# Miniprotein binders against b1l550: the designs that were tried, part 181

Target 1, 279 residues: b1l550
Amino acid sequence: MRLPEELLERARDIHSEAPSHRIKLDRVGSFGLKVPVEFKGFLLLAEADVWVSLPEGRRGVDLSRQVEAIYELSNPPKDPFSLCREAAISLLEKLNYADSSGVSIRFDAPLQDGESLKYYGVEISSIASDEIINKIRVEILGMTACPCTAELIRAYKSSEIAATHTQRSLGILEVSTKAEHPDPDKLASIIERAMSSPLRTYTKRPDEGGLVIRSLSNARLAEDVVREMIHLFLEEFGHLPEDTHILAAVRSMESVHMHDIYAERSFSLDEIRKEISSH
Below, E stands for the ipSAE of ESMFold2; O stands for the ipSAE of OpenDDE; V2 stands for 0.75 times the mean of E and O plus 0.25 times the DockQ between their complexes.

## First folded at step 18 (miniprotein)

Design s135 (at its last look DockQ between E and O 0.75; V2 from the best seeds 0.60)
Fold by ESMFold2-Fast, scan of step 18:
Structure s135 (fold): chain B 279 residues (1-279), chain A 95 residues (1-95)
Amino acid sequence: as target 1 above (279 residues)
Amino acid sequence: SPEYRKLLLEAFKLIREAMKLLREGNPEEALRLLEKAFELAQRAFELAEDDPRTRMALWLMAYIRQLQAEAYKKLGDKERAKELKEEARELEEEL
């Protein structure tokens, strides 16, 4: 049943009351919002989370103000990076009791694959306080081929033709920076170039054979892929602030095992440059 | 598809105009624009070539139904408002 509107006038403002326990909360918000975005000429449905910090003296957050903050910026659909940053700033302006705000936006990004499209995962966030920190995570599938098995087969008596097992591998690049979000297409390109080969949306037998041969001629361990991703990242994005933090990771769905292989490295630009230059 | 994008952009434009009309107290004209927007979104849904583009059009159809429900509520038509809210929920379940 619907309650009469006059009850709202008599009801206490629960949100502005003192809580039972004076404890700060880091993130209170509206999660799983559907928002339209425009990404490189494509209109896409994204999923957004919006939140603010809640001080120890306040019982609750005005959730309707959070939803207003992002939806006011969503028509016409805008690029997800501007939406993320502007909504985070708007949240702090609308909810003056908060010390910080954040917005996270997730979507599947289109990438041209011949005459069709393939999609890769993008998650971006902006966290606003005294400064703004931008974060982006890109995930894309590729193929890897095992160099160890390839070497064993070459050592075998009939080793004139190299062979090894291949598998799908998920490449991950995550960047946290005070600068603008890096271009996710460039991050996806770095991941694919570090792999033995990219995956295709549609292949005919001759193209499929070529993909397999490319993978076999470029056999790489998960550890090799992570190192190559870091190398390529530094070539493309080494100009970012020195306190930029990066996660590079690969999860290889090993075709010859019941389990996956995982390799990762987290670092700041300052740390990795000192590491590389110390030799 | 160029047609898919064009249909969605026109629908979004009609929605912005309808939302302004709702704020100005003209829900009748808002409903006319929203119905045109729904037809455009439905055509975009039919043209969608993959799941992400299908979901975009489907969400927009649901959103338009929600706005129509708001307009009928402002007109005092409780039954039509409820009917459109239920239609919007059914569309959102398919996402």
Scores: ipSAE 0.626, ipTM 0.880, lowest interface PAE 1.7, mean pLDDT 86
Fold by ESMFold2, look of step 20:
Structure s135 (fold): chain B 279 residues (1-279), chain A 95 residues (1-95)
Amino acid sequence: as target 1 above (279 residues)
Amino acid sequence: SPEYRKLLLEAFKLIREAMKLLREGNPEEALRLLEKAFELAQRAFELAEDDPRTRMALWLMAYIRQLQAEAYKKLGDKERAKELKEEARELEEEL
C-alpha cells in the first residue's frame, strides 16, 4: 500500500533520529544484491553487499541510496574491482554521516578447462575510510592423493606400485592489502599447482587416467598443500606491502575418512619472512 | 558465444537509454526500448551454454520486467505494473 503524500509530510524521519541505545554499528546495509559485472570479457551475474558504519547518534541508514549507488555504477557492466572500489567511495560521499563503507562482490570466475569452461569462487571487497583496504578470497577445487596410503601399498608388496586414494579438495587463498586486488586467476593457479592435480568439469576415461597419474606423482598431505600454497604465493606476490595479510587453507573430502580434513595458516608478509629466515 | 555477449551488451545499452527516458518523463518511449531489450535478453537466454550464462540472462530479463513495471506505474497503469513485478519475481525464482 502506498501512503498518501500528505501523510509523508507529517511523518518523522525515523532514520535521522537518535536511537534509544547509543551504540555505534560497524556494518549496516543491503546484502545479497544481484548485479552484473564484466570480468575479463565475460558478463557475469554477481552478488553484492553494500554497507556503511552508523554512528551512535544516528538511528538508521538511508538504504535506498545505498542500493541505487551500486546499481547506477553497474550499467554498463564493468570489472568488479572498479565497481567495488567506486561503489565504496560513492557510499561515503552520499551517506556523509558514516566514517566507513564497504562493498563485497561475489561471482564465479571462468577458467579455461581444456575444451570447456570451469568456474571458481571469487569474493572481493573494498573497505573505504581514511584509506581503502582491498580484500580478495579465491576458492577452487582440485585433487589430492594420499601419500600415506601410497607408502603402505608400496611397503606391503615390497615393490614400487604407485597406488593410493584420491579426493576432491577445496583450496582457499584470502588476501587483504592496501595495494590493488591480486589477480584472481593467479591466485587460483597457485592453489591448483599446490594440489596433486586440477579438477576437470568434464572428463573422459583417458583424461581421468592422466589426472590420477599426475595426482599419484604429487601425493600430498593437506598440511603440505597449505605449505606449498604459501611458498608459491610468496614467489608470485612477495612484492605486496609488508602488512598484507594472507590466509591459506585447504579442506579435503578424504575418500577413506568419515570426516573432512582441514588445514590453514594466516600470516602477514613480514611475519612469514621472519619465520622462514629463522630456519 | 560471441553472439550471446553482443545481445547482452545491446540490451544493457537499450536499458541505459530507457532509464534516461524514464527520468525525462517519457515512459512510453522507454517501454518501446525495454521491449526490444527483453527480446535481446531472451535470445541470449536461448544461446546460454552453461548455468552462469543462463543465470545472467534470466536476471536481466527479470530486471527489464522491473523497469517496465516502473514505466507503467508512471503511466498510471498500476495493474500492468503489478503483473510485471510478479513476472520479475517468478524469473528471479529460477535463478
Scores: ipSAE 0.671, ipTM 0.892, lowest interface PAE 1.2, mean pLDDT 86
Fold by OpenDDE base, second read of step 19:
Structure s135 (fold): chain B 279 residues (1-279), chain A 95 residues (1-95)
Amino acid sequence: as target 1 above (279 residues)
Amino acid sequence: SPEYRKLLLEAFKLIREAMKLLREGNPEEALRLLEKAFELAQRAFELAEDDPRTRMALWLMAYIRQLQAEAYKKLGDKERAKELKEEARELEEEL
């Protein structure tokens, strides 16, 4: 049923009306949009959230204009970092009543694993206001071996390579900065290097044995992994602005318990440098 | 495959041109480009087989159907526009 065009002229602009309660909203937008991106030569379908602030004097946001903004910038597909930044800026330009905007893009990033591909989780965000803040979150699975059990077994059997329980562990690095988004592959590499060993998609028998031996030789607590992640991050990304904020975390899906072990540290680069220099 | 990527990028190009034509009030020419874009996306879908690349091709096919529906709406063909929107919905459900 096509509504007569004449009715559109008579219809009130509901979004521009004063609200019943004059309250500012921080985020109003469309969540779970699917958008094409290009990442390291791969064309990927990502999930995106787009939002703006809503002033106290306006009833609603023009959501259609938000969706148009992100899709216009998504063709041709481009890198998700540029897409986030450009879309956040475009939202503020198109929706002049907003004092802030944001874009978040989520996808599984391909990573070369021998002749195969493995994937890690990425969320890239940009928030625009008086300044632009770029955020990236990387999640990748690794393997940890318990040093406590290893020590007990070593003491019991006097073996150089002590058996211990192993588990999958999720490593997380989240970085918020006024600089450009850090390279997610580098962040993923930091997490994998901080673990006892990486996970492999496909292993031949000799390779499996080597992976397990490596894990046993690098037995680490969840706490050790987080500290190693921070150490490696500082070596690679210590050049970022001092007000850059980092979250380093590990969730260990323990094989001997029904619950997970979790460890994290939130810090600014300035804060952590002062802490390390004091020792 | 290099062919898969080429097909998708060419389809995206045609879509950009079609969207411009729609804004300029030329839905007939836009439809011709969108049909070509759909054929390219469909070929890409066939090349992807059952791998994760299938999702991009399906999304593109759905997006093209939505744009075609908009074009037919501008032409006054509401029935065809409704059919194309339904096809787009069906493709999106496979994502």
Scores: ipSAE 0.447, ipTM 0.782, lowest interface PAE 1.0, mean pLDDT 89
ESMFold2 (binder alone), look of step 20: mean pLDDT 87; pTM 0.874
OpenDDE base, look of step 20: ipSAE 0.419; ipTM 0.766

Design s136
Fold by OpenDDE base, second read of step 19:
Structure s136 (fold): chain B 279 residues (1-279), chain A 95 residues (1-95)
Amino acid sequence: as target 1 above (279 residues)
Amino acid sequence: SPEYRKLLLEAFKLIREAMKLLREGNPEEALRLLEKAFELAQRAFELAEDDPRTRMALWLMAYIRWLQAEAYKKLGDKERAKELKEEARELEEEL
């Protein structure tokens, strides 16, 4: 059924009407869009969220324009960092009633692991208003070995390399900055280096043995891992603006308990520098 | 493979051109380009051999079907547009 063109002219623009309640909304948008990106030479299908603010005097957001904005910028596929920034800006330009916009892009990032690929989780975001804030969250699994149990067993058996329980641990780095997004591969590397050992997709028996021995020789509490992550982050990314905000966290899936151990620190670069300098 | 990437990038190029043609009011020529793009995406899908790269190829195929549906809608062929939208939906469900 073709709706007569005449009906379109008579139809009220519902989105532009005054709402029944004059209340501003912070975020209105489309979540879970699939968008193509190019990351480190890989073409990846990512998940994206796009949103804008809605002023108190407007009933609704033109959601179709939001979707069009991100898809126009996604062809040809480009790096997700540029896509986030450009899309956030484009949303404000296209939806002039909005005072803020945001884009988040999520995907599993490929990482070379010998002859195979392993993956880590990435969420890249940009929020635009009077300024642009770039955010990146990286999650990667590693392995931790408990130093407390190792010490107890060392004391009991008088062995240089003491057996201890090991577990998978999820390391998290989240960075919010007015600068460009930090390199997620570098963030992932920081997390892996802060752990007792990385995880491997495939190991031969000698390699597996070596990995376990390394983990035992590098036994770390969840607290140790977080502190090491922060230390390594400062070494690599200490050049970022002082108002850059960081979350460093570890969730250890403990093998001797039914519950997980969690440790985190949230900080700005200026705060943590002052803290370290005071010691 | 270099071939897989080449096929996808060429398909994306054709899609951009087709979208331009649709905006310019030339749905017939847009459909020709979209059909070529679909063939390229399908070949890419075959080369992916059910690895993670399959998702990109499937998404692209679905997106092309959606664009073809919009083109047929502009041509007044509502029946074909509905069929293509259904095909797009079916492909998206495989993602």
Scores: ipSAE 0.469, ipTM 0.797, lowest interface PAE 1.0, mean pLDDT 89
Fold by ESMFold2-Fast, scan of step 18:
Structure s136 (fold): chain B 279 residues (1-279), chain A 95 residues (1-95)
Amino acid sequence: as target 1 above (279 residues)
Amino acid sequence: SPEYRKLLLEAFKLIREAMKLLREGNPEEALRLLEKAFELAQRAFELAEDDPRTRMALWLMAYIRWLQAEAYKKLGDKERAKELKEEARELEEEL
């Protein structure tokens, strides 16, 4: 038996009721939504989370209004930065009980690699309240070569050509700012340049040999890579507001061990400039 | 492929028009546009050269099937609506 529509209209508005306990919730929303985006000429399927704050006197959030907000802005597909910012603003406008809103969008970004494409990870967020904070996280794989083993082998063999283990390393740059999102391709470039060498989607045998030799000639600790990433970031993005917060990190998947090596540094632009200028 | 992008953009355009028709109470015409959109999305799926582009086309095919199910529901064809929702679910499971 189908329930008459009038029964639904007479039903209690559960979400607008007082909760059993008067506790504010920071994030309530729809997570794992599939949304199309347009990124640098590519149509890509992204995954989105949308959320709002919930005041202590309200029992629940109208989740259907959240889904409507992001999907209304997703057809036709638009760039993920504009989608993120506009959806966060729209959520706050549609859900007037909320003090803040947020949207996070994750996708694999294409990067030209010779005649092929390679992909790197991007997560973009916009958090709206009295101000808008934009956040971007870029993750890309590169290669590192161990300088410690290289030195040991050179001493043992008296060889001019260094021999050492190489491994895939994941570089991470995360930026939170009141300015617009930094260009993720530039962040990916910073990460790759800080590594011993970038990874390629396809190499011929002579090119593969050259890549390995480049890595061996540019051996770097995870700690070295993080410091180089910070140095390169300051050269490219030092113009951002002083309260911009950055996380730089590397996870090295050590080929000779069953465990990984990890190094990171979090800082604000104001903090790092004072640190560098004090030496 | 430039053809891949063109097919998807045309499919999205047909979806927008179909959704307008559904709101205006014309589910029959909406279904015709959605079937054209599905054929375009399926052709894009066949042209996809990597996993991210394959996933984009596959999701769009699933979304169109879900919209067709809603249209049949408005027409009172519950069996057809159920079949299309199951097809949409199967497509989404491939993601």
Scores: ipSAE 0.515, ipTM 0.841, lowest interface PAE 2.3, mean pLDDT 86

Design s137
Fold by ESMFold2-Fast, scan of step 18:
Structure s137 (fold): chain B 279 residues (1-279), chain A 95 residues (1-95)
Amino acid sequence: as target 1 above (279 residues)
Amino acid sequence: SPEYRKLLLEAFKLIREAMKLLREGNPEEALRLLEKAFELAQRAFELAEDDPRTRMALWLMAYIRYLQAEAYKKLGDKERAKELKEEARELEEEL
């Protein structure tokens, strides 16, 4: 039921009232908004979260201003990186009681795979205060093959090409920086190159055999994949500010076990350079 | 496809023009543009080749129906506004 405007006019401004407890909240906002974006020539429906900090003396946030801010910037659809940054800045301007604002945008990014498309996961954020921090997370599936079993089979059968089990693996790269967001296609490429082989959207039996053979010839532990992702990341993105933070991780869905294998490393560029130069 | 993208961009252009007309107090002309936008979004929906592109077109169709409902509300046609909001919700449920 719609309330008459007279009732709304006589209602208290609840959001500006003092709260029951004087406690600051870090993020208050509208989560799960559907927002159109343009990514590399594709018009895509993304999911967005928008938020601001809430001071200890204020009961609530004007959520209608948050929704208005992002939708004003969404027509025409623009690239999700500019949308993310501009919306975060706009929120802080519109809601002057806030110390910080943030916007995250999630979408499935298209990647050419022969004549078809495959999709990988992208989440970007911009958090605005007296500076802007940009964050990007890329997730893409690939294939890994067990080197331990491969070596055992090679020894047993005296074969140049080892037989071993293969499995799907999820590669993850997350970057937090004061610079612009890294290109997600380059992050996805790093992950795929670190794997034993990429996954295809569609493939025939001969092509499937080729992927399996590639995986067997390039067997890698989860630990190997993470180290290779870090190595390739430094080659491509070593120019980023020294305080840039990175998470590299892989989750291997083991075909011979009821559980997954997981490996990760988080680091700053300053930290990892010192570590590598000591060896 | 290139046609899919072109149809959606034209629909977004008509929506921007319609929203300006709504702000200026011309809901009749806004409705004319919004109906053209809906037809373009529907054609894009028919051309969609995968789930992400289908969802994009469906969301735009729902959004246009919400804007049409607001225009009818400004014209005092509360019954037509309610019908369009119901159509918009049905489209959103498909997302």
Scores: ipSAE 0.572, ipTM 0.861, lowest interface PAE 2.0, mean pLDDT 85
Fold by OpenDDE base, second read of step 19:
Structure s137 (fold): chain B 279 residues (1-279), chain A 95 residues (1-95)
Amino acid sequence: as target 1 above (279 residues)
Amino acid sequence: SPEYRKLLLEAFKLIREAMKLLREGNPEEALRLLEKAFELAQRAFELAEDDPRTRMALWLMAYIRYLQAEAYKKLGDKERAKELKEEARELEEEL
């Protein structure tokens, strides 16, 4: 049924009405949108969240305009960093009642692993208000070997290469900055280098043996991994603004326990530099 | 493959042009471009051979069906618009 055009003229704009309760909302938007992006030469289908703030005097957000804003900017597909920033700005321009906006884009990033590809998790975000804050979260799996068990077995068998339990560990780096988004491949590399060894998609028997031996020779606690991540991050990204906020974390899926081991540190660049300089 | 990427980028180009035509009130010409875009996306889907690239091609096919539905709605063909929206939904379920 075509609604008579006359009815559209008489219909109240529900979204522009005053709400029953005059309360500001921080985020109102569409979550779980599928959007095309180009990342490192790959065309990828990503998941996106888009939102704006809602003032106390407005009942609802025009959600259709939010969806249009992100799709207009996503064709042709572009890098997700620019897409996040540009979309956040565009949302504020299109929805003039909002004092803040945000965009988050999530996908599995391809990483070269010999002749194959492996993937790591990426979430890229931008929040716009009086300033723009860029956020990136990288998650990648690696392998850790336990130094405590290694030491016990070394003491027991007097072996140069002590056997120990190994497990998969998830490394996390989250960076929030007023600067440009840090390179996620570099962040992923930092996480892998901080662990006992990286994971491989495909290994031949000699290569697998070498990987395990490397892990055993580089045994690390979850705590060691987090500290190494921070150290490597400072070496690579120490040039970022001092108010840049970082979360470094590891979740170790322990093979000898039913529970996981978790370690984290949250800090600003200013705070951590002061801490390190004091020693 | 270089061919896969080329097909998708060409489809995106046609979609941009079609969307412009829809805004300008020319749904007939928009439909012609969208049909070509769908064919390109379908070829890309076939080349993906059930790898992760299949998702992009499927999404693009669904998106084109939605745009075609909008065009038919502007032309007053509500029945065809409903059919195309259903096809789009079915394609999205495969994502």
Scores: ipSAE 0.459, ipTM 0.790, lowest interface PAE 1.0, mean pLDDT 89

Design s138
Fold by ESMFold2-Fast, scan of step 18:
Structure s138 (fold): chain B 279 residues (1-279), chain A 95 residues (1-95)
Amino acid sequence: as target 1 above (279 residues)
Amino acid sequence: SPEYRKLLLEAFKLIREAMKLLREGNPEEALRLLEKAFELAQRAFELAEDDPRTRMALWLMAYIRLLQAEAYKKLGDKERAKELKEEARELEEEL
């Protein structure tokens, strides 16, 4: 994509000058760029941020060159992981005064749900310097059911099937690693399996009954969901480098309260393995 | 939809060809390809079955309008370039 000539002319005259104060800046760039990506056969519009470090002796960054770098790589649309890594590397090559570069790409990822699609949130980043660090964050909605209310109703009704309140919950997995980005569909699957039940985009009456029964039979606290997400993550991605950092979190939108419940745990693979093995 | 994907990929191919023509100083031929690209993107917009795919097609239509504006500017038609930039802005507002 070409930028307006007016923008290109203004950027050239000033950026190479000495700054008012000799202070390094960690991230200077173009944020909120719309870029096309190809994800698992789908062409989708993503939102991208691109940045570089700025040394103490330089007034500004060549913003037009940042935008050119990502758009040159975006046609034809490519997978967002390759785009992220290649754009970060390209930024360092084109802007040789920078010590580091980064690219973040956000999009709604399609997930097959019967004959329909549902979408979950994905944000990926690549930060390039003398090495590349890859980050991915996946957010997906599911359902949780309260085990405390279920137990009270079971005792009162003397029923094998406990009734309880249900609510939407947002599951979050974030991974930072020197390895390739984990597959977001696998991260989404981990989150959904940790929930009381997944949310469906379209349900018929018999399917709705099944979803409700599944939720009631699998009642879980937000704390339970986070622990299960960590357990399932280690089963699927325990092979990642020991210095890989993970955030697992759940935000439960409580139907009987005016506020949300939140539970989280951050850890490195090395840290969590030592913790688990000590029990 | 296989047709939705095919239309967008063909539009992207025409855009790459048009951008090359603009760099080579042939804005008239670039405009011909960009007009075809816009029609393909508009057809993809009509086939979009959900918000994410609708946004993809809308953005591409706006992007093509911006490229057409640059081509008209190179031809000295500032009025048509301004109209196309306004059409692009209106399409972007619907995102």
Scores: ipSAE 0.623, ipTM 0.878, lowest interface PAE 1.8, mean pLDDT 85
Fold by OpenDDE base, second read of step 19:
Structure s138 (fold): chain B 279 residues (1-279), chain A 95 residues (1-95)
Amino acid sequence: as target 1 above (279 residues)
Amino acid sequence: SPEYRKLLLEAFKLIREAMKLLREGNPEEALRLLEKAFELAQRAFELAEDDPRTRMALWLMAYIRLLQAEAYKKLGDKERAKELKEEARELEEEL
């Protein structure tokens, strides 16, 4: 039903009114939008969040304009990095009362695994204000083998390759930078290389045996994995700005316990370089 | 398949043109493009064979139905606009 134009002229603009309580809000927007993106030749349906700040003197945000902003930029589908950055800027331009904006895009990124595909989780974000901050979060599953149990069994059986419990572990790298978003495939590779072994979508008997043997030969604590992730990250991405912030974390879904083991380190590039150089 | 990607990209092109026509006040021409876009999206859906690519095709079909509903609303056909919105909802529930 199209309302008569005359009624629209008489209607108060509720969003532009002064609120009953003059309080600024940091984020107001639409969450869980579906948007098409192009990622490494794949067309993917991603989930997106869009928001802006709301000044104390304005009752509400024009939510329709936010949704229009991201969809205009999503056709034709483009890379999610450009989409995040361009949409964040566009939001500030379209909603001139906002001093900050943000866009977050989430999807499962395809990764080649022999003749098959596996995937990892990725969240790409951009926050715009007086500056633009780009954020990327990568999550990928790997396998860890426990070195403590391996050592106990080695001592008991005197075997060259000691049996140990293995578990799936979730590795996480989150990077916030004023530079361009780091390559998520490289981040995923760092996480996989830091673990005892990667996971495979499919295994043949010889391949499965080899994967298990590799894990046993490269047994690592959750703490070891996080430290290795940081080390490999510095080798690959040490050229990023010094104020770049990183979160490296591992959640090990322990097979011998009902609870998970978690380890993390949050740091800036300048902080961690000073720490390593002091040893 | 290369064909699947081609169909979707062509559909997106038609949608972009249709949206421009809707903004310019030409809903009749917009509808013609949206019908073609829907056919392309439907062919892409058939080629996806129930793999993850099916979701993109379904989303696109739903989005086209919403744009068609907007066009019919501009033409004053409220009944057809309501039907198309319902079809869009049904497609979105399959996502």
Scores: ipSAE 0.260, ipTM 0.689, lowest interface PAE 1.3, mean pLDDT 88

Design s139
Fold by ESMFold2-Fast, scan of step 18:
Structure s139 (fold): chain B 279 residues (1-279), chain A 95 residues (1-95)
Amino acid sequence: as target 1 above (279 residues)
Amino acid sequence: SPEYRKLLLEAFKLIREAMKLLREGNPEEALRLLEKAFELAQRAFELAEDDPRTRMALWLMAYIRMLQAEAYKKLGDKERAKELKEEARELEEEL
């Protein structure tokens, strides 16, 4: 039932009241919103978080204004990069008490895999204040094969045939930049090329054998995968601003252990170039 | 599928027009467009070849049911509005 307008005018504006304690909050918003996006010709259902900073003198944010900001921009569906940036800017425009705003959009991105599709994880963020910082995180599963076990078996059997265990590994690239978001398909490609082999959605038995043989011939430690990811990233995206920050990581779900192996490196483009040029 | 995409885009177009009609105080015409939009979303659901596309179509069907509930509420049909809201919740539970 709709409340009479006169009653609404007499109701307290709770959000604009002074809070019980004068403490600034960094992020207040609507989390887990379902929003449609158009990505590379696909219409996909994404999940979005929207937030703003809340000053010490204000009790709450107008959550309806936050939802309006992203939903106005999501119909018709558009690319998630433009949606993310435009919604973050719109939040600051609509909620003038905020010092900063942010939007994160998560979805499963399709990637062509022979005659079928596979999916990888994408999270895109834009944080707006006096400047805009764009972030993208790509996660994709691949295969790694252990070089240590392969070497032990070769030494033991005096065999030319490499044998070792294989496992699923999750590759992660995260980029934070003042430039536009990098293409997630290119980030996914970097991750897959750094691994022993990519995973397939569907494989006929002869093709499956070929992937296993490729993995065994291209055995890599988690540490090797991270270094290769960084190398390939610099080849593709070394043109980004020097203050661009990157996280490269891999989590190997070791098939012969009860635990995972994890390797990571965080760096700025300026930092890594100086490091590489020092030898 | 090109047909899947075409159906969803046409449904979104009808939803935008229906929302305009609801703001202008014409819920009867809005309901006609929303029912057509629901048919298109349902056909897209049937054509969906994978889980992400299925979820997209399913969400759109739920959203249309919520808009129809709002239209019936504006017409004073509280029972029909309640039924449509419950149908929307059931569709959202499948997500």
Scores: ipSAE 0.320, ipTM 0.744, lowest interface PAE 4.2, mean pLDDT 84

